VH-VL binders against q0atu2. Designs and how they scored, part 140

Target 1, 119 residues: q0atu2
Amino acid sequence: MLDKKARIRTSREYRNVFEKGKRLSGRFLIIYYVENALDNNRFGFITNKKIGMAVIRNRIKRQLRAIVREYQGQVKNKHDIVLVARAGIGKSSFEGMEKDYIAIMKKAGLFARNANKID

## First folded at step 6 (VH-VL)

Design w52 (framework fv_ivicentamab_arm2)
Fold by ESMFold2-Fast, scan of step 6:
Structure w52 (fold): chain C 119 residues (1-119), chain A 119 residues (1-119), chain B 110 residues (1-110)
Amino acid sequence: as target 1 above (119 residues)
Amino acid sequence: EVQLVESGGGLVQPGGSLRLSCAASGFTVSDNYMNWVRQAPGKGLEWVSIIYSRGSTDYASWAKGRFTISRDNSKNTLYLQMNSLRAEDTAVYYCAREGSYYDTWFDLWGQGTLVTVSS
Amino acid sequence: AYDMTQSPSTLSASVGDRVTITCQASQSIDSWLAWYQQKPGKAPKLLIHKASSLESGVPSRFKGSGSGTEFTLTISSLQPDDFATYYCQQYDSYSGYAYTFGGGTKVEIK
């Protein structure tokens, strides 16, 4: 789970990201993102019924939160970012979703260019 | 010196099975994303499958259910198990390494192993 | 998955010529494109990654350019060992469930 202050929680906050933010589509993910006036990043997660039943949507949401948590230190500060899972995401492996997330964040200019996954 | 060497190709009848091997030297397969790419005679390159550093896998849609990518970390070897082979699976099969997590491209290729599916 | 279209499919050239190969993506892939060289009976060899970054040991006569949907591989002065087939490849996460290669461009002796 992400810290409460790192989560987008209200419909107003989601609407702000959708209306003011930029959009990038990946293989399994779409991100909407906008710079905020806070001291931290906030993340939102959307899994719609096109993905599958509640058990699948809840698994995807848990996996996306785990991915975001793992790479928090590499995200440029002061951004609101909403991750929207695409219909096909249930067919991807965990690392496929992770690779997609990193590629999108890097393309958005939200990740450090020299970051590497080697532990 | 880093190297990939494929083996296991040959002539097989339609409906048959083959297991391809790809022996790595000079680096550790589990530290990298490893791929299989094929090339039908006189045709272009076609991606088959990937195994990620933590062991998750993904496949081209036409390969799902028939092909399985795996590795043996103790032998530093990548495998492709091919079942229910069809004439259109005739191709040279290459194993290929992705360069890094963030900057992905195929920086190292084996020399390939020929699979011929014919009666 | 994004379609990758290479043109021309074949190209005849003489040593010393400037050769240009084009690769077009059906949708934007930013700069997430690599170029490979393949000689008959051999594995592909990486030439360029991230559209324009030349790999170590690759001659400076090879140059990649472009972004978005249109990409170009240029060989400024063709040498005898440059007669080969060239492939572009997208590795952008925006292409669905597969990495996609172009159809290839065979550079032949005129």
Scores: ipSAE 0.066, ipTM 0.705, lowest interface PAE 6.6, mean pLDDT 86

Design w53 (framework fv_ivicentamab_arm2)
Fold by ESMFold2-Fast, scan of step 6:
Structure w53 (fold): chain C 119 residues (1-119), chain A 119 residues (1-119), chain B 110 residues (1-110)
Amino acid sequence: as target 1 above (119 residues)
Amino acid sequence: EVQLVESGGGLVQPGGSLRLSCAASGFTVSDNYMNWVRQAPGKGLEWVSIIYSRGSTDYASWAKGRFTISRDNSKNTLYLQMNSLRAEDTAVYYCAREGSYYDTWFDLWGQGTLVTVSS
Amino acid sequence: AYDMTQSPSTLSASVGDRVTITCQASQSIDSWLAWYQQKPGKAPKLLIHKASSLESGVPSRFKGSGSGTEFTLTISSLQPDDFATYYCQQYDSYSGEPYTFGGGTKVEIK
């Protein structure tokens, strides 16, 4: 679970990221991201009906939040980032989604270090 | 010192099953992402499947439901279970290593094992 | 799945020649591209990752360049050991398969 302060919560805040942010596409994810004037990062999550039924969409949303939380320490501070799940994400594995997230964040220049999760 | 050795290839009839093995030495398969890649005679390379460090799996769309990637950590060995084989599955099958979320290229390959599907 | 197109499919060259192989992605893959060398009857060998990063132990005559949709592998002075088939591979697919290979370029002796 992400702390309340680390979540994008309102339609206006999402709109700001979409209107002013940059866009990058990964295999299963699209991110929209913009620098903010706060002391922290904030994340938003969007799973549309094209992904599947509510049960699938809710599972994907929970998994994405878990991934974001796991790698929160590697993300450069002061950004608003919205993750949009692409069609087909429901057929991916958890680690497939995780790998895609890490790759896209590195491409965006949003990762402060190259942390490796493998021990 | 570090190597992958495939085995289990051979001649099999259409509709049959075959299990390939890939024995790793000099490193631990569960510390890496492991892949199967195939090459039909005289043709190019085609990705088949991946098993991630924590055990999640993904497959090429044509392989889903027919092929299963797995590993035995105690034997440090990767497997590919192939069911409902077709003539189009005739190929040399390679196992290949990639590091993690950051090292997504194949830095180590086995010698390959030939699978021939013919009546 | 992204289409990866290599040109030429076959290239004839002499020792000492400068050889250039091109790889085209159907849409942008940034720098997420590797180059492999494969000799007959052998497994592929990694030469270059992230479009331009030379692997340890690979001769400096091999150079990768490009980003986005167009990439090149250059061998500045072809040696006898370099007669092989070369493959590009993207590892940044947005639909279908995570890894797509080019069709290969066979570099053969004149």
Scores: ipSAE 0.013, ipTM 0.650, lowest interface PAE 8.1, mean pLDDT 85

Design w54 (framework fv_ivicentamab_arm2)
Fold by ESMFold2-Fast, scan of step 6:
Structure w54 (fold): chain C 119 residues (1-119), chain A 119 residues (1-119), chain B 110 residues (1-110)
Amino acid sequence: as target 1 above (119 residues)
Amino acid sequence: EVQLVESGGGLVQPGGSLRLSCAASGFTVSDNYMNWVRQAPGKGLEWVSIIYSRGSTDYASWAKGRFTISRDNSKNTLYLQMNSLRAEDTAVYYCAREGSYYDTWFDLWGQGTLVTVSS
Amino acid sequence: AYDMTQSPSTLSASVGDRVTITCQASQSIDSWLAWYQQKPGKAPKLLIHKASSLESGVPSRFKGSGSGTEFTLTISSLQPDDFATYYCQQYDSYSGEGYTFGGGTKVEIK
């Protein structure tokens, strides 16, 4: 999982991202994102009943957290980002979700191919 | 030289099966996302299936349950197993490479192999 | 999956002409669009990716433009080698009917 400091935890923090942030839709994911006043990124995850039973929703949350953790070094600093899983995500493969995450983060301008390099 | 060479096409009766092969040289298939794309005679291009670098797969909805994409890393070869073939599956089948992990367009194509489904 | 509509389906032109092909997506695909050239009996060849980025070795007379739902491929001065069928492809969505291709535009001698 992600470190506690990298997670959006409170309803108020989620509301701030929804109300003040930008929105982008991918195939399996929607992201809401806004620049924060901290020195780090924070991520939130939302899976609702339209996705399926609790076991499916919990699997999706675990997989999304793993994906976010793997690519956290490529994400531009100082952002709050909420990932909302779309209804069809339960039918996707793990790598399908990963590919969608990379694509939507690139579209948002939050994720560069050479983000790990200074240039 | 970087190339893809396909084989396995031919004439088959409705309800029959065929396995297509796509041999890669100059690069490693497991380092890339590999796709099958088909084209019926005189018609346009239609995406069939993808296998991701770690081996997960996704399919066009009409291909699910009938077609299976796979690879053999030791032979550096991509496969498409086609079952329950129908007349409308008659097409030239191309294997195609997506670029690097962050590049999602088809930068390399095989020559194609013709599959004819007819009595 | 996004529907991709190309126009015209067939285009007659002379060497030296400026040729414009349009591709429309049923929903916004940002700049996630590629253009391919296909000659009879041959595999498609990538010309342009990310709507406007020209592939290495492709002549500079080919230009892609657009974003969102409307995209254009322009050949500024048509050459004999350019008589072919052109396809756009979205790669914003890649499952189901994803990686949707346009219907193609055949560029023929006038």
Scores: ipSAE 0.044, ipTM 0.681, lowest interface PAE 7.0, mean pLDDT 85

Design w55 (framework fv_ivicentamab_arm2)
Fold by ESMFold2-Fast, scan of step 6:
Structure w55 (fold): chain C 119 residues (1-119), chain A 119 residues (1-119), chain B 110 residues (1-110)
Amino acid sequence: as target 1 above (119 residues)
Amino acid sequence: EVQLVESGGGLVQPGGSLRLSCAASGFTVSDNYMNWVRQAPGKGLEWVSIIYSRGSTDYASWAKGRFTISRDNSKNTLYLQMNSLRAEDTAVYYCAREGSYYDTWFDLWGQGTLVTVSS
Amino acid sequence: AYDMTQSPSTLSASVGDRVTITCQASQSIDSWLAWYQQKPGKAPKLLIHKASSLESGVPSRFKGSGSGTEFTLTISSLQPDDFATYYCQQYDSYSGETYTFGGGTKVEIK
């Protein structure tokens, strides 16, 4: 379960990340990210209607939260990060989404220096 | 010495099936993301399928339901099972390795194996 | 779906010429683009990844540039070994296709 303290909760907080943050695109995901003034990281998740019906969007959000939770210890501290699902993400496998997340986080320079490689 | 060697191509009738093999040496297929890419005679390259390091798969939309990518870790070999073949499937089929789990370009290719679908 | 359009489809050139090949994506792919060289009867060979990063062992006369929707591959002084077909490939797909290739550009002798 992703801790409440690690979640972006308000529209104002999302807007701040979109307006002030950097953007990086992956295959199935876009991330927006900015340093925060807190002592922890916070994550937000956006799935728009182009993804599909609520049941599909809820599945995608659950899977993305699971991925973020698995790798949260590797993320450099003091960042607000919003993951936006791109159209077509519903056709990807879970591992395809995970691979995309790892790739974009490494390319953004957001993963810890001593992060382990996948076996 | 790192290489990929495809085999199993040949002449098949429309509606037939064929299984391609790709033998890897100098590295372990299960530690990498492996792909099939095809090229019709005189035409360009077209991505077919991927198998991820933990065994999840994704396919081009036109390949889904007819083609199945798999691997045998004990033989260090990648496979492509092709069913319900059509004349449009005539192509040289290449297996290709992604550079690392976050590097999404193909750094190693096999020599290709020709599949001809005709009466 | 991501359409990748290469131009020209064919070009004729002489040894020593400067050759430029273009690749256009139907929507932004940032820098998630690779270039490959394919000689007749052979498998493709990676030249450039991440739009501009030269692969180890590839001659410095090859240069990639661009971002977003427009990309170029330049060969500053064409050598006999460079007569081949060149392909761009995006790896930023969101429409159910993980990788999409351009149609290719054949560089042939004048």
Scores: ipSAE 0.011, ipTM 0.654, lowest interface PAE 8.5, mean pLDDT 85

Design w56 (framework fv_ivicentamab_arm2)
Fold by ESMFold2-Fast, scan of step 6:
Structure w56 (fold): chain C 119 residues (1-119), chain A 119 residues (1-119), chain B 110 residues (1-110)
Amino acid sequence: as target 1 above (119 residues)
Amino acid sequence: EVQLVESGGGLVQPGGSLRLSCAASGFTVSDNYMNWVRQAPGKGLEWVSIIYSRGSTDYASWAKGRFTISRDNSKNTLYLQMNSLRAEDTAVYYCAREGSYYDTWFDLWGQGTLVTVSS
Amino acid sequence: AYDMTQSPSTLSASVGDRVTITCQASQSIDSWLAWYQQKPGKAPKLLIHKASSLESGVPSRFKGSGSGTEFTLTISSLQPDDFATYYCQQYDSYSGEYYTFGGGTKVEIK
């Protein structure tokens, strides 16, 4: 789980990211992101019925939170980032999802990937 | 001294099964993302499947349900189990390594093994 | 799914010629493109990654350029060893299948 302070919690905060942020699409994920005036990053997660049944959507949310938490230290600070799962994400593997997250974050300039594998 | 050597190709009847092997030397397959790529006679290259460093897998849409990628870490060997084979699966099958965890080009290829599906 | 269109399908050239092969993506793939060389009966060999980064051991006569939707592979002074089929490959992975290859360009003796 991500710490409460690291989560986007209100409809107003989500709306701010959607309206003022940049958008990038990955294979399984769309991110919306904007700089914030806080001391930390905040993440939001959205899954919709196009993904599948509630059990699949809940699994996806848990897996995305785990991925975000794992790479938290490599994300440029002071950003609000919303992850929106695309319809095909329910068929992806955990590492496929993780690879897509790393790729899209690097493309956004939010994640400084190392040349080699992360241990 | 890094190499990939495929084996297991041959002639098989439509509806049959075949398992391909790819023996790696000079590096560890579980430390890399490993792929299968095929090439039908006189045609171009077509991606088949990936196995990630921690063992998750993904497939081309047409391969899902019929083909299974796996590995044996103790033998440092990659496999492709092919079921319900069709004439259009006739191809040279290559195993290929991705260059690095964050970089997704294929920097090392085996020599390929020919699969012929014919009555 | 990203369509990768490679042209020409066949190119006839002489030793010493400058040859240019084009690869077009149906959608922007940034610089996430690799070039491979394949000789008959052999596996593909990586030449260039990230559109323009030459692999170690690949001769400097090979150059990749482009970004977005149009990419080129240029061989500045064709050598006998360069008669082969060349493939581009996108690895943006933001649409359709993970990887899509171009149809190939055969560079043959004029």
Scores: ipSAE 0.134, ipTM 0.707, lowest interface PAE 4.8, mean pLDDT 85

Design w57 (framework fv_ivicentamab_arm2)
Fold by ESMFold2-Fast, scan of step 6:
Structure w57 (fold): chain C 119 residues (1-119), chain A 119 residues (1-119), chain B 110 residues (1-110)
Amino acid sequence: as target 1 above (119 residues)
Amino acid sequence: EVQLVESGGGLVQPGGSLRLSCAASGFTVSDNYMNWVRQAPGKGLEWVSIIYSRGSTDYASWAKGRFTISRDNSKNTLYLQMNSLRAEDTAVYYCAREGSYYDTWFDLWGQGTLVTVSS
Amino acid sequence: AYDMTQSPSTLSASVGDRVTITCQASQSIDSWLAWYQQKPGKAPKLLIHKASSLESGVPSRFKGSGSGTEFTLTISSLQPDDFATYYCQQYDSYSGEAWTFGGGTKVEIK
């Protein structure tokens, strides 16, 4: 689990990322991201009803948090990042989600150039 | 030393089934992301399926429900089970290893095995 | 899905010539592009990944360049072993459903 300090929790914080941030789409994920003025990264997670029933959306959220936590040390500090699950994510494997996350984070320039951790 | 060898191709009737094998030597398939890529006669390359290091799988949208990728770790061998074959599935099928855990570029290819779907 | 267009589809060249093959993506793929060489009846062989990174064992006469939507593969002094078909492949996660290959460029003897 991510610590409370590492979570985007308020509507205002989500609005800031959507309005001022950059957007990058992957196969199963969209990220919105912006530099923050804090000493840490913060992550938000959005799963909409187009993905499926609550049980599926909750599974996806847990898997995404696990992926983010696993690669937390590779992420450039001082960013607010919101992950939005695309409709097709329910058909993806866990490793497919993980690979997509790593690829979009590297493309966004948010991962260390030599991120080499895989699980 | 490091090699992939495909087998199992042949002539099959529309609606038929065929199982391709890909024997790996010099490395362990379960430590890598393994793919099937096909090439219709005189055409370009088309991705078919992937099996991730932990055993999860993903497929091209047109392959879902008809093709199944799998592996046997004890035999260090990759498989592609193809069902409900159509004329447009006629192609040389290559197994290929990803050169990176995060990026999908193929550093090692087998020689290919020809599948012809014809009445 | 990304549309990958290679030009020319075919080119004729002589040994010693400088050859340039272009690959154009329908939308930006940054530097997430690989180049492959395929000889008749053989499997593709990786030449370059991340647009410009030469694979180990590939001759230095091969050079990849470009970013965004336009990429080039240059062979500075064509050798007999270089007559082949060349393919670009995007591996940008933005591709959607699959990894897209270009249509190929056949380099043949003039």
Scores: ipSAE 0.041, ipTM 0.679, lowest interface PAE 7.3, mean pLDDT 86

Design w58 (framework fv_ivicentamab_arm2)
Fold by ESMFold2-Fast, scan of step 6:
Structure w58 (fold): chain C 119 residues (1-119), chain A 119 residues (1-119), chain B 110 residues (1-110)
Amino acid sequence: as target 1 above (119 residues)
Amino acid sequence: EVQLVESGGGLVQPGGSLRLSCAASGFTVSDNYMNWVRQAPGKGLEWVSIIYSRGSTDYASWAKGRFTISRDNSKNTLYLQMNSLRAEDTAVYYCAREGSYYDTWFDLWGQGTLVTVSS
Amino acid sequence: AYDMTQSPSTLSASVGDRVTITCQASQSIDSWLAWYQQKPGKAPKLLIHKASSLESGVPSRFKGSGSGTEFTLTISSLQPDDFATYYCQQYDSYSGEAFTFGGGTKVEIK
């Protein structure tokens, strides 16, 4: 689990990221991201009914949180980032989702490029 | 030096099966993302499958259900099991290593092994 | 579905010529494009990644440029070793079909 302070929890905060943030699409994920005025990063997760039944959506959310937590130390500080799962993500492997997350974060400029070490 | 050597290609009847091997030297396949890429005679390159460092797999949509990528860590060897072969599967098959954890470009290729599916 | 279109499909050139190969993506791929060289009977060889970053050991006469939907590979002062087929590859991962390659451009002797 991510710490509570590292989660976007209110609809107002999600709306701010969608309206003012940049958007980047990957194979299985879309991210929306914007700088915040806090001392830490915050993450939000959206899995809509187009992905599948509740059991699939809950598995995807759990897996995405695990991925974000593992790579949290590589992310540039002071950002609000929302991950939106695309249709078809339920057919992806866990590592496929992980690879897509890392690639999209790197392309967004939110990851350091010259560090191949992952903490 | 680092090297990939494919083997196992040959002539096979439509509906038949074939297993390709790719022996790696100078690096460890389980530390890398490994791919199969094919090229039909006189045609371009087409991605087939990936095995990720932790062992998860993904496939091109046309390959799923017929082709299976795997590895044997003790032999440092990558495999592609091909079933229900069609004339359209006739191609040189290459194993290829991804040059980046994030990005899918291939920094090391084997010499390829020819698979011919007779009509 | 990403379409990667290379032009021309074939070009004839002489040693010492400057040749330009183009690659067009059906939608923006930013700079997430690689170029490969393939000689007859051999595996592809990586030349350039991230549209313009030259792979170590590749001669400086090879240059990649472009971003978004239009990319070029330029070979200045073409050498005998450069007669080959060249492929572009997008790795933006937007389409979900993974690693789309262009149709190739064959550079042959005039």
Scores: ipSAE 0.015, ipTM 0.653, lowest interface PAE 8.0, mean pLDDT 85

Design w59 (framework fv_ivicentamab_arm2)
Fold by ESMFold2-Fast, scan of step 6:
Structure w59 (fold): chain C 119 residues (1-119), chain A 119 residues (1-119), chain B 110 residues (1-110)
Amino acid sequence: as target 1 above (119 residues)
Amino acid sequence: EVQLVESGGGLVQPGGSLRLSCAASGFTVSDNYMNWVRQAPGKGLEWVSIIYSRGSTEYASWAKGRFTISRDNSKNTLYLQMNSLRAEDTAVYYCAREGSYYDTWFDLWGQGTLVTVSS
Amino acid sequence: AYDMTQSPSTLSASVGDRVTITCQASQSIDSWLAWYQQKPGKAPKLLIHKASSLESGVPSRFKGSGSGTEFTLTISSLQPDDFATYYCQQYDSYSGEAYTFGGGTKVEIK
């Protein structure tokens, strides 16, 4: 689980990221991201009804949070990042989502290129 | 020496089965994303399947239900089990390694093994 | 679903010529494109990754460029060793069809 201070929690905070942030699309994910004035990163997660039933959406959110938590040490500090699940994410494997997250974050310039080990 | 050595190709009748092997040396398959890619005679390259480092798998839509990618970590070997083979599955089958989490291109290929499906 | 369209399908050239191969994606793939060289009877060999990054050991006469939907591979001074088929490959797809390849460009002797 992500720490409370590492989560985007209010609709106002989500709107700030959407309005002021940059957008990048991947295979299963879209990220919106903007630099913040805090001393830490914050993450938000959006799964819409197009993905499937609540059970599926909740599973996807849990898996995305686990992925984000696993790689939080690779993320450049002081950013607000919102992950939006695309249609089709319900057909992905956990590792497919993980790979897509890493690729998008690298593309955004938020990750180091030299990570080779998968645990 | 880092290499991939394939075996198991041959002539098989339509509806038959065949198992391809890909022996890795100089690196560990379970630390990498491993793929099968095929090429019909005189045609281009076509992705078949992936096995991720933690064991998740994905397939081309036409391969789902007929082909199974797997590995044996103790033998450092990748496999492709092909069932219900059709004439259009005739191709040279290559195993290929992705460089890393960030290196989603194929940096190492086997020399290929020919599968011919004909009566 | 990404379609990768590669042109020309065949190109005739002489040693010393400059050759250019084009690859178009049906939708933006940013810079997530690789180029491969394949000689008859051999496995493909990686030449360029991330649209423009040359692999170690690949001669500097090979150059990749482009982003988004249009990409090129240029060989500035063709050598005998360069007569081969070249493939582009995207690795940023939206469905079960990952790693879509272009149709290939055969570079042959005039």
Scores: ipSAE 0.027, ipTM 0.655, lowest interface PAE 7.8, mean pLDDT 85

Design w6 (framework fv_ivicentamab_arm2)
Fold by ESMFold2-Fast, scan of step 6:
Structure w6 (fold): chain C 119 residues (1-119), chain A 119 residues (1-119), chain B 110 residues (1-110)
Amino acid sequence: as target 1 above (119 residues)
Amino acid sequence: EVQLVESGGGLVQPGGSLRLSCAASGFTVSDNYMNWVRQAPGKGLEWVSIIYSRGSTDYASWAKGRFTISRDNSKNTLYLQMNSLRAEDTAVYYCAREGSSYDTWFDLWGQGTLVTVSS
Amino acid sequence: AYDMTQSPSTLSASVGDRVTITCQASQSIDSWLAWYQQKPGKAPKLLIHKASSLESGVPSRFKGSGSGTEFTLTISSLQPDDFATYYCQQYDSYSGEAYTFGGGTKVEIK
């Protein structure tokens, strides 16, 4: 589980990322990201009804949190990052989501050195 | 000294099935992301499917439900099971290895095996 | 569907000519593009990845350039061994078609 301080929770915080952040799209994910004034990273997760029923959306959110947690040590500090699941994500595998996350984070310049080493 | 060798192609009637094989040597398929890519006669390249290092799979939208990618680690061999074949599936099928652990560019290709769907 | 458009579809050139092939993406793909060479009857061979990174063993006459939506593959002095079809491939991916290939450019040596 991600620490509570590492979660974007309020609508105001999400709005800030959407309004001021950069956007980058992958196959299954879109990220919005902006540098923050804190000493840590914060993550937000959005799944909409186009993905499928609540059980599928809840599974996707849980899997995305697990992926983010796994790779959090490779993310450049002081960023607010929102992950938005695309409609097709419900048909993807867990490793497909993981690969897409790693690729998009590297493209955004958000992964530190050695981030390409998937053990 | 790495190589991929496909087999299993042939003539099949519409609605039929075929299983393609891709034998790898000089590296381990389960340590890599492996793909199938096809090419209709005189046409361009089209991605079909991927199997990730931990065994998850993803497919082109048109292949989902008809094609199944798999591997046998004991034989170091990749497979593509093709069902409900249509004339439009006529193509040379290549197995291909991804050149990095997260980027999808193909550094090693097999020779290809021809699948003809015709009466 | 994310379109990759190559131009020209076919070109004829003499040995020693400079040949330029263009690949256009319908949306920005940054530098996430590879180039392949396919000789008649053979499998594709990787030439370049990340738009401009030449693969080991590929002759230095091949050069890739570009970013965003416009990319080029240049062969500075065409050789008989360069008779082939060339394909670009995006690996940025968007909603649907990951790993989309261009339509190909056939290079004929006169």
Scores: ipSAE 0.114, ipTM 0.715, lowest interface PAE 5.2, mean pLDDT 86

